# VH-VL binders against o82653r152to333: the designs that were tried, part 13

Target 1, 182 residues: o82653r152to333
Amino acid sequence: KSLNVGIIGPPNAGKSSLTNFMVGTKVAAASRKTNTTTHEVLGVLTKGDTQVCFFDTPGLMLKKSGYGYKDIKARVQNAWTSVDLFDVLIVMFDVHRHLMSPDSRVVRLIKYMGEEENPKQKRVLCMNKVDLVEKKKDLLKVAEEFQDLPAYERYFMISGLKGSGVKDLSQYLMDQAVKKPW
Short names: E, the ipSAE of ESMFold2; O, the ipSAE of OpenDDE; V2, 0.75 times the mean of E and O plus 0.25 times the DockQ between their complexes.

## First folded at step 14 (VH-VL; framework fv_tafolecimab)

Design z2 (at its last look DockQ between E and O 0.23; V2 from the best seeds 0.00; counts 0 for: pae E 10.4 > 2)
Fold by OpenDDE, look of step 14:
Structure z2 (fold): chain C 182 residues (1-182), chain A 123 residues (1-123), chain B 106 residues (1-106)
Amino acid sequence: as target 1 above (182 residues)
Amino acid sequence: QLQLQESGPGLVKPSETLSLTCTVSGGSISSGRYYWSWIRQPPGKGLEWIGSIYYSGNTYYNPSLKSRVTISVDTSKNQFSLKLSSVTAADTAVYYCARETWYRSGDYPFDYWGQGTLVTVSS
Amino acid sequence: EIVLTQSPATLSLSPGERATLSCRASQSVSSYLAWYQQKPGQAPRLLIYDASNRATGIPARFSGSGSGTDFTLTISSLEPEDFAVYYCQQRDNYPTFGGGTKVEIK
């Protein structure tokens, strides 16, 4: 079984930290060409007969509104179409930073990716860096802020650095793997 | 038609807490597309965002006021409130409540405003 | 904090003239820039959002342009009711407003 996972989020989201924690082996300097862009392989998680490949999605941050027809051209040019190539898309952000100083661009990304379901892709929202948040109730507030986004199948609160909640995410991904060549 | 209305005392003594309520009519606060905000304007000056709240209770505050500001929401009353502690003359302003709207097709900033209420800090 | 600087502070024009208002951000705000009109004794009214989109009910004579750090509000032909104070506002981060431009009758 195999699964291709795209991770989208701002630079401070901690994508590399998460993948480093999840994968036993770093695949350095590996890239995969898509129709329009080359995606960097962040790592590969292998358990038994199942392989999960993690890909970075550089340049997918919304530069403008990120909404509607106005961004179609940019989408095509900036490889937004490549997002559809992944079986699972992890939308990741720094929850601590969000609480301290929210970035509207990040919020827009989260909402944009969560508003409409893709029948060919499962999406999950990953609130990262929970270890930096002192009050657990604040995490709940953030979760509630994004709870009405139908495209997200699951919500994860994790610390890529400390490993909190990562086991659950890993298991989820393994469960999403499908029978296909590695 | 959506309407916002500020209410509260127009006079507050220094060091006391300013308290205002915004009553929303013609629409529900309990929507995933809206943030409910407080903005103030000192007489003859510009606008300053104080903070915003989501219907779930998640809040965002201006860093310059964060230590003194508390915003709350009461979905049952279709209201949200502002508390500003330890007020000084510098807090004298017209206080507005406003709605911030987010859409997939585009987002509006503060698209609906109350009429504003003057709060004077004076002994 | 993102600081928005508006210029000029005051713009004196006659009805029918073109008004050009500038808003500059201390750092890039992408296209997350809005314009408001405020008349005396009234709350601000949203004119433009996302740099160039007219809000509902806003006359075509109002237009916005720009991206990044430099933005412009243009009133193609001033009507008597357009004399007011105009504010720009960014929402790339937590909201901040410019100092305003007063458009007054010459």
Scores: ipSAE 0.022, ipTM 0.646, lowest interface PAE 5.9, mean pLDDT 88
Fold by ESMFold2, look of step 14:
Structure z2 (fold): chain C 182 residues (1-182), chain A 123 residues (1-123), chain B 106 residues (1-106)
Amino acid sequence: as target 1 above (182 residues)
Amino acid sequence: QLQLQESGPGLVKPSETLSLTCTVSGGSISSGRYYWSWIRQPPGKGLEWIGSIYYSGNTYYNPSLKSRVTISVDTSKNQFSLKLSSVTAADTAVYYCARETWYRSGDYPFDYWGQGTLVTVSS
Amino acid sequence: EIVLTQSPATLSLSPGERATLSCRASQSVSSYLAWYQQKPGQAPRLLIYDASNRATGIPARFSGSGSGTDFTLTISSLEPEDFAVYYCQQRDNYPTFGGGTKVEIK
């Protein structure tokens, strides 16, 4: 069985730390180009006859950089054309940073991806870095902020660095795997 | 098509609360794609963003005004409102409501504006 | 806070001429820059978003360029209805506006 999982979110949301924890070994970067689309493999989880491939989509959140105007827009458009190809999309953000200093671009991305259901793609919202949040009530407030977004099939509260909640996410992904070539 | 219309008193006494309502017609305030904003312009001067609200009630405020500003939404009336407390002559301005549109590029400009309403704080 | 400095403050031109308006940010805003037109007694009107994309219904004579800290709005051939005040606006965390450039008939 096989599953392609895209992970989107701001830089330093903890995407690499999460995949390293789930797979136990960091996979060297690999680039696959179809037409003008580029993505990086973050990791491959294999259990029994089931393989889950994790992909980063580095162009979805515009970063402050010296990229030329045309290059920045082309990168964003190309990344969006590849998002619909994943079986599962993980939308990830740093919940601790959100509580301290929310970024409106991140909030808008979460709500945009969560507003409209996609019948061909399952989406989950991943609240990462819960280990840095001192008060449990603060996590509940963030959950309430995003709870009525129908495109997200499930919400996960995790620590990609410490491993909290990662078993539940891994099991969910393994359950979503479908029969296809590796 | 989509229209935004400000309403409220045009004259407010110093130290009192300025209260305005924006009525949205030709579209729904309850869309998850948009934020709804208040922006003001003192006579002969430039534009200042006051704050924005999402239909679920989440607000974002200009830090310089945050202690005096409350923005609220009433989805059943397709309206959102501004309250600015403890006003002075410096708060005399044309007040606009506006729709804030997020694009996939990450930009979120104000694509629809009300006609504006002048609020004078008597001095 | 990101400060936007527009120049010149006033641009006196005749119909048919090219107008070039500048907006400089105090720090990089990548391409998150919008331009608005405001005529007397009217609300601002969105012209350009994302530094160079024309908003719906905006004529091709309006174009935007730039990234990072330096941005330009160009009106290739001024029409009588283009004499107005123009504002730039950025949105890194919170929106701020430039002080405006008035384009007036010479």
Scores: ipSAE 0.006, ipTM 0.578, lowest interface PAE 10.4, mean pLDDT 80
ESMFold2 (binder alone), look of step 14: mean pLDDT 92; pTM 0.944

